# VH-VL binders against Probable ATP-dependent RNA helicase DDX59 (DDX59): the designs that were tried, part 1

Every score and structure here is a prediction.

Target 1, 164 residues: Probable ATP-dependent RNA helicase DDX59 (DDX59), of Homo sapiens (Human) (q5t1v6r416to579)
Amino acid sequence: NVRQIILWVEDPAKKKKLFEILNDKKLFKPPVLVFVDCKLGADLLSEAVQKITGLKSISIHSEKSQIERKNILKGLLEGDYEVVVSTGVLGRGLDLISVRLVVNFDMPSSMDEYVHQIGRVGRLGQNGTAITFINNNSKRLFWDIAKRVKPTGSILPPQLLNSP
Unless a header shows other numbers, all headers, positions and changes below count from the first letter of the chain; antibody chains aren't numbered by Kabat.
F, E and O stand for the ipSAE by ESMFold2-Fast, ESMFold2 and OpenDDE, each averaged over both directions (binder to target, target to binder). V2 = 0.75 x the mean of E and O + 0.25 x the DockQ between their complexes.
Where letters were taken out, [cut] stands.
The coordinates of atoms that the task and the answers printed are left out; those that the model quotes come from them. Centres of patches stay.

## First folded at step 1 (VH-VL)

Design a01 (framework fv_anetumab)
Fold by ESMFold2-Fast, scan of step 1:
Structure a01 (fold): chain C 164 residues (1-164), chain A 121 residues (1-121), chain B 111 residues (1-111)
Amino acid sequence: as target 1 above (164 residues)
Amino acid sequence: QVELVQSGAEVKKPGESLKISCKGSGYSFTSYWIGWVRQAPGKGLEWMGIIYPGDSDTRYSPSFQGQVTISADKSISTAYLQWSSLKASDTAMYYCARHEYDFWSDYFDYWGQGTLVTVSS
Amino acid sequence: DIALTQPASVSGSPGQSITISCTGTSSDVGGYNYVSWYQQHPGKAPKLMIYEVSNRPSGVSNRFSGSKSGNTASLTISGLQAEDEADYYCSSYTSSYTPYVFGGGTKLTVL
């Protein structure tokens, strides 16, 4: 079972909100998997996490070489990383990581992608949390996400409930 | 020694239901994905979908979403492919295969022998 | 449907080299390094020959090699032998929710 939380976060405030989540003792359960929508964004955000929070962070995406991916996987399995920043399309292979917290920093492009990303949490009978940032640029999935989240007892942001 | 053993050939009529099986042995069944691949007579390989038996996470090809159901019973190390209502176009060889799936791996390393399904009046 | 394009057939003589192409888009072959190649003899299940563009499983001859340039992956078989005669399929990850797609297949004839 996955607890789904939807937060209204404007683009300039996303990094600050992520850092707040990573410093929250109730929410932070390493390794944390963070999804972004582009490779450059993954690299830059991973670097920002290390510099601002001091947490061991790494990015993973399709442009990493096979050797780089093997080294990252080995490090993750050995507990060398606390935060993993990934593009949505590189969900395969991350099934080996025991994840209790997912943060969708950028809205996925489809409901299928959303379901795939949150499916990394609560596997093998474990409980977990998925937090997704939305704003006016993410309107496409508002209605579908709201229908899935309401039955879980989560409070949705007023902006989402009033979106056409 | 890793082995995938599939159920025997089936002959069915259109509209009938069918469930075929794939039993894994020689490895941790809940630690690997199982995929299903279709091959119509004289045609190429078509990826249908995969399942992770440990938590039943299932992903389908768009062409097969809603056409078939993939499931697994981890207590007997068996994956299933099921039709509620067969069509003549479902006539094909069906393979199950173990999927190596991690950061750098994305391939089928061990294959079952195949199950021939024939659907005709 | 077939998402990846392969030639329907290729041929060569014993001792020669041949190459089979597999062409996709930036959303599969061009965007990711998850390309595999399978060999299938008549009446048999497929066998993994290459994974992750260029890696060989244990037991696969070093006569088989894989590469990729842009949106096209290639399987090269050097020193052709009669037993290489088979159908060859490429496969790739796609950026859709569904993670895997096969090419149409190539019939290799050793003349």
Scores: ipSAE 0.000, ipTM 0.477, lowest interface PAE 17.4, mean pLDDT 81

Design a02 (framework fv_anetumab)
Fold by ESMFold2-Fast, scan of step 1:
Structure a02 (fold): chain C 164 residues (1-164), chain A 122 residues (1-122), chain B 111 residues (1-111)
Amino acid sequence: as target 1 above (164 residues)
Amino acid sequence: QVELVQSGAEVKKPGESLKISCKGSGYSFTDYWIGWVRQAPGKGLEWMGIIYPGDSDTRYSPSFQGQVTISADKSISTAYLQWSSLKASDTAMYYCARLGYEDWGSYAFDIWGQGTLVTVSS
Amino acid sequence: DIALTQPASVSGSPGQSITISCTGTSSDVGGYNYVSWYQQHPGKAPKLMIYDVSKRPSGVSNRFSGSKSGNTASLTISGLQAEDEADYYCSSYTSSDTLYVFGGGTKLTVL
């Protein structure tokens, strides 16, 4: 079962909002998966998480070899990492870890990607939370997001409900 | 091996109901969307709609909204396409296909069923 | 939703290169990198040839390549062979009210 939360977060405020989520004792349950839309963003955000919060973080993206990704997944199973920042290229093996929090730092470009990303929470029969940041760059998906989350009783920002 | 197996050919009269099936095997059925595609005789591929079996999230092409129902039973890894009242214009080959290549994040139909031919005539 | 625009037919000779175009809008081909190409031989189900604009599934010949510029995606087949004679369909994610849209299809003839 996945609790879906949609937050209106302007691009300059996203990092601050992520750090607030990671410092929230109620929401933070490592390892946390954070999805971004580019490789450089994954590397830089992972470094910022480590520097600002002190949490053990690592990035996973297309430039990581299959051996590097397997070593990162092994480290996750052993508790070596608390936050994983990814472009969505995690590889098979996410089901080997208990993931109870996903943050879509950047809105996926399609509803199919959205479903796939939040579907990584609650595997192995566990409940979890998926938090997605939206703003004007996500406006073409406003209706699809509202249609999907309204029936679940999830929180929607007023900007999404009142926008065409 | 990963495959989708569809039910056999159907011959129906206008006004009759019909439900055809698409059974997945060799993969986690609830991790992939299943789409339905129509191909009328001598025509191209027409997008009908898609379902995510894990939570039954369903999307339809505007041309097929209200014309068909897409459903899935995840306990037996089977997706369905159904009509309450068939028309002669429903005569076509119907394909089911799995959306998502490799890590499930690619937006492409990588595995296709063999097709179900539906013929509707008086 | 309106289908993506492809030429009805293209033709080539063995050993030559041909290109098939697929034109959409900013809500599909132009807005996203989720263009795929399918090959269909008579009486057979479609086969995925290209996904994510330019990527090939394992087992697909490197003679097949894909690209995109603005609202137009292209499939190029180099070193044309008789077995390439088939119908080719492009496809894209769409932000409209469905998740997917197909092109009208192109019949490739190899002389």
Scores: ipSAE 0.000, ipTM 0.482, lowest interface PAE 16.7, mean pLDDT 81

Design a03 (framework fv_anetumab)
Fold by ESMFold2-Fast, scan of step 1:
Structure a03 (fold): chain C 164 residues (1-164), chain A 123 residues (1-123), chain B 111 residues (1-111)
Amino acid sequence: as target 1 above (164 residues)
Amino acid sequence: QVELVQSGAEVKKPGESLKISCKGSGYSFTSYWIGWVRQAPGKGLEWMGIIYPDDSDTRYSPSFQGQVTISADKSISTAYLQWSSLKASDTAMYYCARQDYYGSESYLPFDYWGQGTLVTVSS
Amino acid sequence: DIALTQPASVSGSPGQSITISCTGTSSDVGSYNYVSWYQQHPGKAPKLMIYEVSNRPSGVSNRFSGSKSGNTASLTISGLQAEDEADYYCSSYAGSYNLYVFGGGTKLTVL
């Protein structure tokens, strides 16, 4: 089963919040999947994770070759990577990886995509956590997020309850 | 959906051992702290300690350190509070409560509470 | 000597507004925005009403509001109803002692 956490995080604060999560002994369960909305963001964030936390991180997006993706999959299975930053398209073989922690650094553009991303957690009977950062950029989805998460008993940001 | 169910009332004599339980359901049990809170008859709430079930990391209030043992069995989603030798002063209502965790700065409240276990210690 | 001080009792009439104070020190209420308020009816478990000073959980009436000034947090209940009659407890994190503390509790009577 997947534990869904929704955090209100303004864009400038997202990196700091991610690093806090990755440095936390209770939350950090490698390998961690971090989802972002663009390929440049994936590359830059992966580099920042490595420089600031010392964790072995790699980016995955549409401009990675089949050879690169195969090598990343092999490395993940062998424990060579602790954090994977992706645009949401993992590619052949990588779509099969089950993890204990997903961080949606950027809220997906649809609830279908959200469900697909958090579905990477808790496969094969594993317990896991999905942490999603939201702010005013995701207002269109507030109702759908609240409907899905309220039944789980997780505390929701007050901004969702006050949104028209 | 989220529920914490505690074991039934206990009547014990001084010097006896006791272990009471708190079973979580409807959420990821290993991802939340479980706290224990005491309420003596007619008195206020006292925090006793907390446990993180995934790794059994346990923290005690100074007033209760060495007086009780807090433990958890994550395979059955159950937390425990245990006394090796009960005293009459242990007579109280004991609540378990869930505390969410999403990082080192999460000083979140106890959002869901068990119904309580009444422990009476008398001769 | 960590203690959160609440008045022992407070009273109001239906439709009126009341405020309950919770006074700590600079090492708890004064330093952290981690003040919570709990409602307890006789024979029942406590229920979370306010967290992080002023936030309400889903399902809690907007008649309940929280605030903080210096070392004192306050719970305000507007439009008092008979069902509000209960004990109210504040709580805070006390970082100086790595400790969680409750206030002594306030009995609210509605008549």
Scores: ipSAE 0.343, ipTM 0.772, lowest interface PAE 4.0, mean pLDDT 86

Design a04 (framework fv_anetumab)
Fold by ESMFold2-Fast, scan of step 1:
Structure a04 (fold): chain C 164 residues (1-164), chain A 118 residues (1-118), chain B 111 residues (1-111)
Amino acid sequence: as target 1 above (164 residues)
Amino acid sequence: QVELVQSGAEVKKPGESLKISCKGSGYSFTSYWIGWVRQAPGKGLEWMGIIYPGDSDTRYSPSFQGQVTISADKSISTAYLQWSSLKASDTAMYYCARLDEWGYFDYWGQGTLVTVSS
Amino acid sequence: DIALTQPASVSGSPGQSITISCTGTSSDVGDYNYVSWYQQHPGKAPKLMIYEVSKRPSGVSNRFSGSKSGNTASLTISGLQAEDEADYYCSSYTSEYTPWVFGGGTKLTVL
């Protein structure tokens, strides 16, 4: 139900790779949810997305009120926003939404967080894509990611296959 | 002061319909999810579903999907739990509770006892 | 049926410390910090005692503390008092379809 793509992307190249994905007619399917690991990162990246790609983008994190986050997510589903950049924290009930594309810009801290984030795609029988950026800073999860992704038939980066 | 006040106890027969209420006060009613939690006699707590009154977005536990209807009237700051046809197995205490953003229940109603007997 | 496992009962004497465990899986307790604990006295609604594993709401005694290790969360009550006698329920966030799960509850007896 979810196509899982794992890309080897060095930290300085992540923003450029995200913009390439958002400009790729085969990969870009709104609504899009991008996960990052901090609030400041969410604000800065959503501004960069809008400036560089022209897509309607906004951030979600814990400093935004529940009503603001609810309105942003409704706007995402209704087409008022095309890309939402979020910390791993959408809020209870708000993370039950379903999107067409998830990008894990930053590696989640655990496999359960990874599963939860990609679970925003392909809910209720719909198909979608989850793209996860991985590099040397994500070595802790290499084995678990490989174990989960191999049965899906997705291509793994050579760097991931050469890890312990 | 935040408060949730529930309707009084009900005694019903199988097949009858019922609608119980939960009125919120002391906060922005449309800004918080309201959850319903069931407690059968002598048993533990069981989550049924939640509603966001600002837009009536409603989510159910798989066990209760199709068994009950959750609704809200934001003009009177009241949430509802409704059965179209009661069963004896619906006998329980029903709590409403306000859900904070992280999914813990920070304020609870006093409970509504529903007894269904032939 | 996604229930968190708690002991059915626990007991202690006034002044002692007791601990109640709440065991789940990695999909709920293990990899998330969203465990809450509720106290329920007979005939009354549950009351929030602990949220986000270890945080206390205003007005809850500092004798109540929470912690987590692996897939097991724990509620510790120090300096036991008679009024602590109640049922205690844990609850956790889950990444599965059901966004909440409750434990089966633990009856605490003092004395």
Scores: ipSAE 0.000, ipTM 0.477, lowest interface PAE 17.2, mean pLDDT 82

Design a05 (framework fv_anetumab)
Fold by ESMFold2-Fast, scan of step 1:
Structure a05 (fold): chain C 164 residues (1-164), chain A 121 residues (1-121), chain B 111 residues (1-111)
Amino acid sequence: as target 1 above (164 residues)
Amino acid sequence: QVELVQSGAEVKKPGESLKISCKGSGYSFTNYWIGWVRQAPGKGLEWMGIIYPGDSETRYSPSFQGQVTISADKSISTAYLQWSSLKASDTAMYYCARGPYYEDYWAMDVWGQGTLVTVSS
Amino acid sequence: DIALTQPASVSGSPGQSITISCTGTSSDVGGYNYVSWYQQHPGKAPKLMIYDVSNRPSGVSNRFSGSKSGNTASLTISGLQAEDEADYYCSSYTSSSTYYVFGGGTKLTVL
C-alpha cells in the first residue's frame, strides 16, 4: 500500500533533494510529512521550505505548546499548510490528516520508528509514497531496511548493498 | 559585485605540474559549490567536478577522478584545480563556476572568465 | 561519462521560433526539476539562460523559455535574432554520478 524509496543523500545535499521532491508533481501530494531528528532542525527546515519553494510549511516538535499544536492541526484540516516538518512527536489529532507522501529527511534511529513513520501513508486504500534519506550515519539499520524494502521491488542505493 | 576571477593563461610542457585558481568575491564563499568545467579546442563543455568550500567535500566526474585534484581555501575565498603531471591532451580552456546556493536554485549562475592551459613540447 | 543528448545543430530565420531538446534518464532530467540551459558565444564563458527547468535569471530575454516532459527538457527561443547564434548546452542535477551533467551541446545558426 505504500511505495518505499531509499535514497543515499549526504547531509549537505539533503535540503536540495527535499526541494526536488516537493517540486516533483508526481510525488508532491500535500500535506507532506517530513521527519527530522531534532527540534532546531525542524524549525530551520520548515522556514527554508517556505522561503525556497513558497509552500506553506510549519514545524511540530515537543517544544510547541498544546495550544500551538491545536492551531497547527486546525490549519492543516483547513488546508493552510502543505508541508509539516516534525521530530516524530506528533499529537493524536495529526492522525486525522490524510498523508500520501512522507519524507524521512533523517533516517529514524530504529526500525520500529521507521515503520511507525511510513505508516502515516497508504491508509484507507490510498496509494502513498515514503522516501527515506540514508548515509553512513544509518549503517546499523542497513540490513534491516534492505530486508524490508527488497521484497517491494524498490531500487536500493549501491552504497546500502555494498555495506558490510 | 558577485564575481569569479581566474588565474592567467599557462603554457606548460608534458610532465609538469600546474595549479590554477578561481577567486570568489561579493558573496559568502562557503555557501556555494564551486564547479570546474573543461572545454577542449572546438569541443563542448565537460563537467570535471565540484567542491563545497565550507567543508571541502568534493565530487569528481568519473572521467576526471584521479587525473586532477580540486581543493579550496575558504580563508582567501579561492578554489583550485591541480595536475601532478600534465599531458598534451590537457590543452583546453578551464572554467570555474559558482554552483548552487544551499537554499537557492541548482545551476551555475556565475562563471569565471576561463584559464587557457596549453601543454606542448 | 554519459552526457545528456542534444541535437548537434538547429537553424532558423530571424523572427521564427526554434526548440532545442535535451534527453536524459529518470536519474537526471526525468527524475528532478533541476535543468539549466547555457548560451556560449565564441571566445566567451557560458551564460546561464534558464534554471530549474523554466525560470529565467534577471536580464535574460523572455524570448527564452524552458519546459520538460518526462525525460526530455526543451529550450524554446521565440522571435529569433542574429545575436542568438551561439552554442547552447543543457545541464541537469544527477543522482547517478557527480551532482552535475552537461548535454553535448547544440549549435544554433541564424541565417
Scores: ipSAE 0.000, ipTM 0.464, lowest interface PAE 18.7, mean pLDDT 83

Design a06 (framework fv_anetumab)
Fold by ESMFold2-Fast, scan of step 1:
Formats: C-alpha cells, structure tokens, sequence
Structure a06 (fold): chain C 164 residues (1-164), chain A 123 residues (1-123), chain B 111 residues (1-111)
C-alpha cells in the first residue's frame, strides 16, 4: 500500500532535496507530512518551506497545546495547510490524518517509529509514497531498513548496501 | 572552552569606515551562525543580523539592512561587522553571539556571547 | 521596530520570588515555543538563562524557571540572592519580517 523510497541525502543537501520533492508534480500531493527529529527543526523547516516554496506550512510537536493542535486540525480539513512538519507527536485527531506523501527528512531512531510514520500514507485504501532521507547518521539501522524495503522492489542507495 | 573574542574598542569620527571582528574558538565554527546585537548607551538589545560562515548566507534585521555589512572568513573562524560611513547614532556596544545551525537555518537563541566591542562615534 | 513588552523594573527581597513578564503577539511569543531569557550584569555581556520557554543551560541555577501563556512569557526567580541583581531581557523567534526580537529589558533590584 505504501511505496517506500530511500534516498541518500547528506545533511547539507536535505533542504534542497525536500524542495525538489515538493516541486515535483508527480510526488507532491497535499497535505504532505514531513518528519524531523526535533521540535526546533520542525519550526525552522516549516518556515523555510513557506519562504522558499510559497506553500502553506505549519509545524506540530509535543509543545503545541491541545488548542493549537485542534486549530491546526481544523485548518488541515479546510485546506489551509499543504505541508505539515512534525516530530512524530501529532496528538489526538491529527494522528488519524491520512496523507498521500510522507517525507522522513530525518530517519527515525527506531524501525518502530519508521513504520508508524510511513503508516500515515495510504490509509482508507489510497496508494501513497514515503520518501526517507538517510546518511551515515542512521548507519545502525541500515540492515533493518534494507530488510524491510528490499522485498518491496524499491532501489536502495549503494551507500546503504556497502555498509557493514 | 567555547569562546567568542571580539576586537577592541574603537573611537571614530562621522563619515569614517570601520570593520570589527568576532573570532570563535573551542568549537566547529561552521556548525554555528554568528549574530550581531547592538546596545546603545543605556538602552536595550537590538538584533542586527546573522551569518552562516559555511556559505556566507546572511540575514539582516529590516532596521539594519543596507546600513551595515556582515561577513565571515571560515578559514580563520572570524565574523565581521562593517560600516562604510559611520554616524553619531552608531555609538553603541556591539556583541556577537553564536547560534546552532540546523540544515542551514539558525536556532532561535544565542548560547554564547562575545565580550562586546564599544564603538564611539563623535566629532 | 517593535520590541517585546517587559516592565522597566521589578524588585524583591532576599529569599523571595519575583516574576518578569514578556508580552508579544501571535507572530512571536504566542506563535512559537522559542522564548529565551538573558541576564546582563553591569558592564558585562548577556548570558543565556532560559531557552525554548523553559529549558535551562547547564550551569544555570534551578531557581530560574520559565513559562508561557498565550502571548506572554514569564521568567520566575525563586530564593532571590544579591547576585541576581541585573538586567533581564527576553527574546523570541518571529515571522514578522525579522528573525529575532528582544524585549526592552527589566532591571531587577534585590533589597
């Protein structure tokens, strides 16, 4: 149900690669859910998306109040946001939103988190795509990533396959 | 270990040019942005602008855009603040401060500050 | 252009608690959990005391705490000591045409 794409992207290249994905008419299907590894990263990247691409973007993380998350949910349902940048803690109601594109800007620290995050894609019988950026920071998970993604037929980056 | 060392006090006349410096040590210089903050005598702090030394990406406060130039030389871990023509109203203490770089975006707080450079502009 | 609003001065006695407010808008203090507080002793550079509303850097006393409600952030100093006498500045990340905005500063007097 979910097309899993793994891209080798060094930290300095991640922002440019995200913007390329958001400008790709075949990949971009709003709302897009982008996962990062910290609250500050969510807020900073959300602002960068707005400034560079002009897309309506908002951040969601653990320190957003219940009222703030409720207002974001309302905005998403009304089409006020095209890109949501989150640490993975979406909260009640928002955690149930299904999307057609997920971008793991930062690889999660565990495979359980990875599965949970890409699980936002393709709900309610829809097909979708999950794109995950990976580099040496995620080296400990290379085996588990390959084990999960290889059976899907997706091409894996050679840097992942050449790692012990 | 982490330290930002600024150049010494300056006394200038209106119309003169000036370039002051901020040298980082004890950390990876290109992992942080350097911001500049002004404090006029007896007044509060004003953010002027910020630079990422890794690629010289520079952002200015609207109040200081076109009034100053911020630059950096990563080979010597030094950032600069420059005026082409000083005014008496430029009399102030100038601080540099660092903030972490997250994928070419600056963090919203400054964790280490330089000691300040006092600039006095009078005739 | 627009600074965050702080009281010009606050005072307290040793051992008491005081609170300093910092009021902005939904585009700075209210919009983000990115409020920081800086302590400045006379003739010295500012020192980071609180970041991201309520986090303390290593080496900052737990007598200093931060909070936020709506458009107003607060710095609370408990168990006031003589060395706490200083100017305190709040700062926030913003999307209103600039990246950082500072409050006007608050002079804390102890005894």
Amino acid sequence: as target 1 above (164 residues)
Amino acid sequence: QVELVQSGAEVKKPGESLKISCKGSGYSFTSYWIGWVRQAPGKGLEWMGIIYPGDSDTRYSPSFQGQVTISADKSISTAYLQWSSLKASDTAMYYCARTYDYVWESYPYFDYWGQGTLVTVSS
Amino acid sequence: DIALTQPASVSGSPGQSITISCTGTSSDVGGYDYVSWYQQHPGKAPKLMIYEVSNRPSGVSNRFSGSKSGNTASLTISGLQAEDEADYYCSSYTTSGTLYVFGGGTKLTVL
Scores: ipSAE 0.006, ipTM 0.579, lowest interface PAE 11.2, mean pLDDT 86

Design a07 (framework fv_anetumab)
Fold by ESMFold2-Fast, scan of step 1:
Parts: structure tokens; sequence; C-alpha cells
Structure a07 (fold): chain C 164 residues (1-164), chain A 123 residues (1-123), chain B 111 residues (1-111)
């Protein structure tokens, strides 16, 4: 089963919160998949992770060539990377990577995409955790998020529950 | 539109060399793997190996490693399967097929198949 | 020697439904969602019928459906027709750098 955690994180605080998660001995289980909403953001965040935490980090998105993406995914299976930062478009296609922690740095634009991204956890019969950052930019999805996550017994942010 | 066309049937004697071809058209040849599949008379499908024409990354089944050479020429969108010295046990139908992947990962499935090349090796 | 286990043969009558099983391990069928099914008529190249466990390529009849439970994938053909008589092969990814793995094949007879 996937433990779903929803955190209220304002945009300026997201990087700091991600670094806290990656440095937490209880939460960090490589390889970690981090989902962002744009290619430039994936490249910059991956570089920041490597620079600040020293973890082996790489970005993967549609502007990387097929050969580059092939080598990155092969490296993931071989243990060459501990953190992968990807755009949401690529998340739905990746089935072969065994992941125990997913971080949705940016809330996906639809619930279908959300389900596909958290579904990366447990691909090889393992239990895992999906942590999703939300704020007012995701208001339109608050009801759908609450409807899906609330029955699991997870605690939801007050800001999500008190927004119509 | 998308198709793979293989070279014609071959009749050879043991010890002879052979190179058969598989030409792709109607798609980006360097963006997909090309796999080779063997089917001996009356038998099932056996996966032989695969090549990514964009960088010539080639992987073989352990059963076929060292017995055949897989190559590709991306300038003419053609993949090849080659034997330096044929054996009677190489008698089979040989298929090439386009293999798809997710986002550059090791591929699953073969969606477009060539018509096959029958290779007969007899004394 | 056997990669994925399929029954050697199955049979059905026109209009019936049949199911062909494909059994592997947690390292292939059970561990990944990359199961494909191929149909082969005598003297013809194989044709992809199902990929990613349950998806159909364009042009494949909706009478063909795929599913998976644990280490066993299944191909179900509903409303059997004479032209469905063929050999059926399953396949799966098994590990990084490892060859693509086929099942032994199943001969479907429609009578």
Amino acid sequence: as target 1 above (164 residues)
Amino acid sequence: QVELVQSGAEVKKPGESLKISCKGSGYSFTSYWIGWVRQAPGKGLEWMGIIYPGDSDTRYSPSFQGQVTISADKSISTAYLQWSSLKASDTAMYYCARSFDYEGFDEYGMDVWGQGTLVTVSS
Amino acid sequence: DIALTQPASVSGSPGQSITISCTGTSSDVGGYNYVSWYQQHPGKAPKLMIYEVSKRPSGVSNRFSGSKSGNTASLTISGLQAEDEADYYCSSYTSSGTPYVFGGGTKLTVL
C-alpha cells in the first residue's frame, strides 16, 4: 500500500522542505523520484540537490534525447543515482524503477496524473511513501485530494480542509 | 506507413558466412530498438538480441552471445544479423521487430514486425 | 529452459470465451507491468495483440483483453471466431540488461 502524505508548502519554502526530507534518515529511501511541473525546474532542482546534499542526482524530461534518458534509467537500476527529478509527463510511463519514496514537489494538474505518480511506489511489491506539496495554486483539486486521501486515515492540512 | 522489410530467403552450407537485413521506413529509425527473434521449424519464438540504432548499443540473449553479430547502419535505416560460420542448427525463420520503450528505459513489447527471412543450412 | 509457462494448447467453440495463462515469477510477470501478447498465424510474422498487460494496439479487436494477478498474466478472447485459431505467445521484461523473455506458446484450436 502507498502511504499518502499531503503537506502545505508555499513555493519559496519547497526547496528547503525537499532538502529536509532528503536528509531525514527515516524518510530517505533511494532512489527517490521527485516530480516537478517544468523542464527547466527539473534541471535546476536536480543541480541544487547535488550541490547542497551531495546526493547523486539527475533530471529526466522530454528535452533529453532518447539515448540520454535510456542511460539515466539504466543508471537508476544499477544504483548510480539516488535522486531523480522528473516532469509529470514522464512519470506515467516509468514502470521498471522500484521506488519507495515519491515527492510531488509540484502538485500535478489532474488527479489522474497524481494517481500515476504515486503509483510509482510499490512497483516491485514494496510498501512506500508519497509526499505531495500543496498550496493555494492547487485549490481546484482540494476536493478531489481530500476525497482520495481522507479515507486512508492520513492527516490533511487545515488549509486544505477549510478551503471551499 | 510504418514498416520493416527483411531480405529474402537464404540457402547455405555449414561453415558459410551470412548477413541478413531489416530496413525500417515511415518512422524515426534512431528512436526505437530493433530486436531479432528466431523461430526454428515447428518451434516457439526465441529472443536473440536487440540494438539501439541511435548509438549502436547492442544486447544479446546469453544463448546467442558470440554466435551472431547484430549491427545497424542508421544512414540507410537498416539493421543486420550476421553469422561468421553457419551450422545446420541455425536453420530457422528470423524476424526483426521494432521494440518500444517508456521514456528511454529498456523496452517492452514489439509493435512492428518484418515479414521474416527463412535461413536453411544443409549439407 | 522454460522462461514463462503457458499451456501447450487450448480449445473452444465459436462464440465462447477462452483464457490463456502466462506464469512467471516476481522478477518478471509479477514484478513489472510490461507483459505483451502476440498472435501468430501459420506462415506469418507475429502480431502484437496486447502490451503493458492490458492495452490494445490500434486495429486489434476489443474481443481480446489482458489482465494480471500476482505472477500470472492472462489473455482472454471473447466471442471466439475461426480466424482466432493461431499460436499465442506471452512475453515480459525480466531485469535490466537481460533479454526479453517469451513464453513457450499456446496453440488455440477453434472447433
Scores: ipSAE 0.000, ipTM 0.499, lowest interface PAE 12.9, mean pLDDT 82

Design a08 (framework fv_anetumab)
Fold by ESMFold2-Fast, scan of step 1:
Structure a08 (fold): chain C 164 residues (1-164), chain A 125 residues (1-125), chain B 111 residues (1-111)
Amino acid sequence: as target 1 above (164 residues)
Amino acid sequence: QVELVQSGAEVKKPGESLKISCKGSGYSFTSYWIGWVRQAPGKGLEWMGIIYPGDSDTRYSPSFQGQVTISADKSISTAYLQWSSLKASDTAMYYCARVTYEYDSSTYRYTFDYWGQGTLVTVSS
Amino acid sequence: DIALTQPASVSGSPGQSITISCTGTSSDVGGYNYVSWYQQHPGKAPKLMIYEVSNRPSGVSNRFSGSKSGNTASLTISGLQAEDEADYYCSSYTSSDTYWVFGGGTKLTVL
């Protein structure tokens, strides 16, 4: 079962909010998967996580080879990384990772991607949390997100519900 | 159609150098990894290493690191396996095989989907 | 390199079913759904028969099926035919430094 949390977070506040989540003893259960779009640069966010929080962080994106991503997956399973910053749906290597926390730092490009990303949270018998940041720059999926999250009992931001 | 064609059998003496080849055709050579697999006489298959011809990213199994060199020339769609100094223990059948790229959802991932016919290397005094 | 555990041989009669096991660890067969099976006739290169545990490439008979439970993958061949006589190898992606690991191989004899 996945607890879905939707937070209204303006772009300049996203890093601070992520660090607050990573410093929250109730939410932080490594390894944590953080999803970003290509524009923010997964490498830069990964570096910021390591510099500011001291957590072992690495990035995964389309420029990483199959072998590089295999090495990162191995490191995750061995406890070498506590936070992985990834762009979108990057293939089956990530499908094998089961985590307790996912943060969608940027809105996914489709509902299929949203479902795929939160599907990394927990497997049979393991509960977990998926937190998604939204704001006025990510309106495309507002109604689809609301329809999916409403039945779970999670509180939705008023800005999401009032968006036309 | 996809095909991998390997160079012919080799008979060598210990200490000699050797370079064998694997030419791909019928697909985008730079879009797939090429792996090398060894089969010693009467033994099973063992993975030696892999190369991505698009950028020459090369990875070796620990038992073959420093023992062989894997390279590729994308201008002629050919991958190579090379020894600077052969040993009798290098006697084996050597296969090249195409490995699917993780991002290509229409192909087989982490799988050796097409194989060359093999190159028999015999090293004896 | 480390080999996955397969029985050295298995035999059956035409029309029967046989199963070949492939046992690894949580770092390969048990940890991932990237198990493949290869058929090798004497003097020939291996041919892909099964990929990603249970999927068949185009052109492979539906008599061949794959499955996995825990650390053990299985190849089942139903309706055995003489041409099925060959060596069968399993392979798995691994989180170890070897990247891929192969089984020791199983010789199938059709009696």
Scores: ipSAE 0.000, ipTM 0.475, lowest interface PAE 17.5, mean pLDDT 81

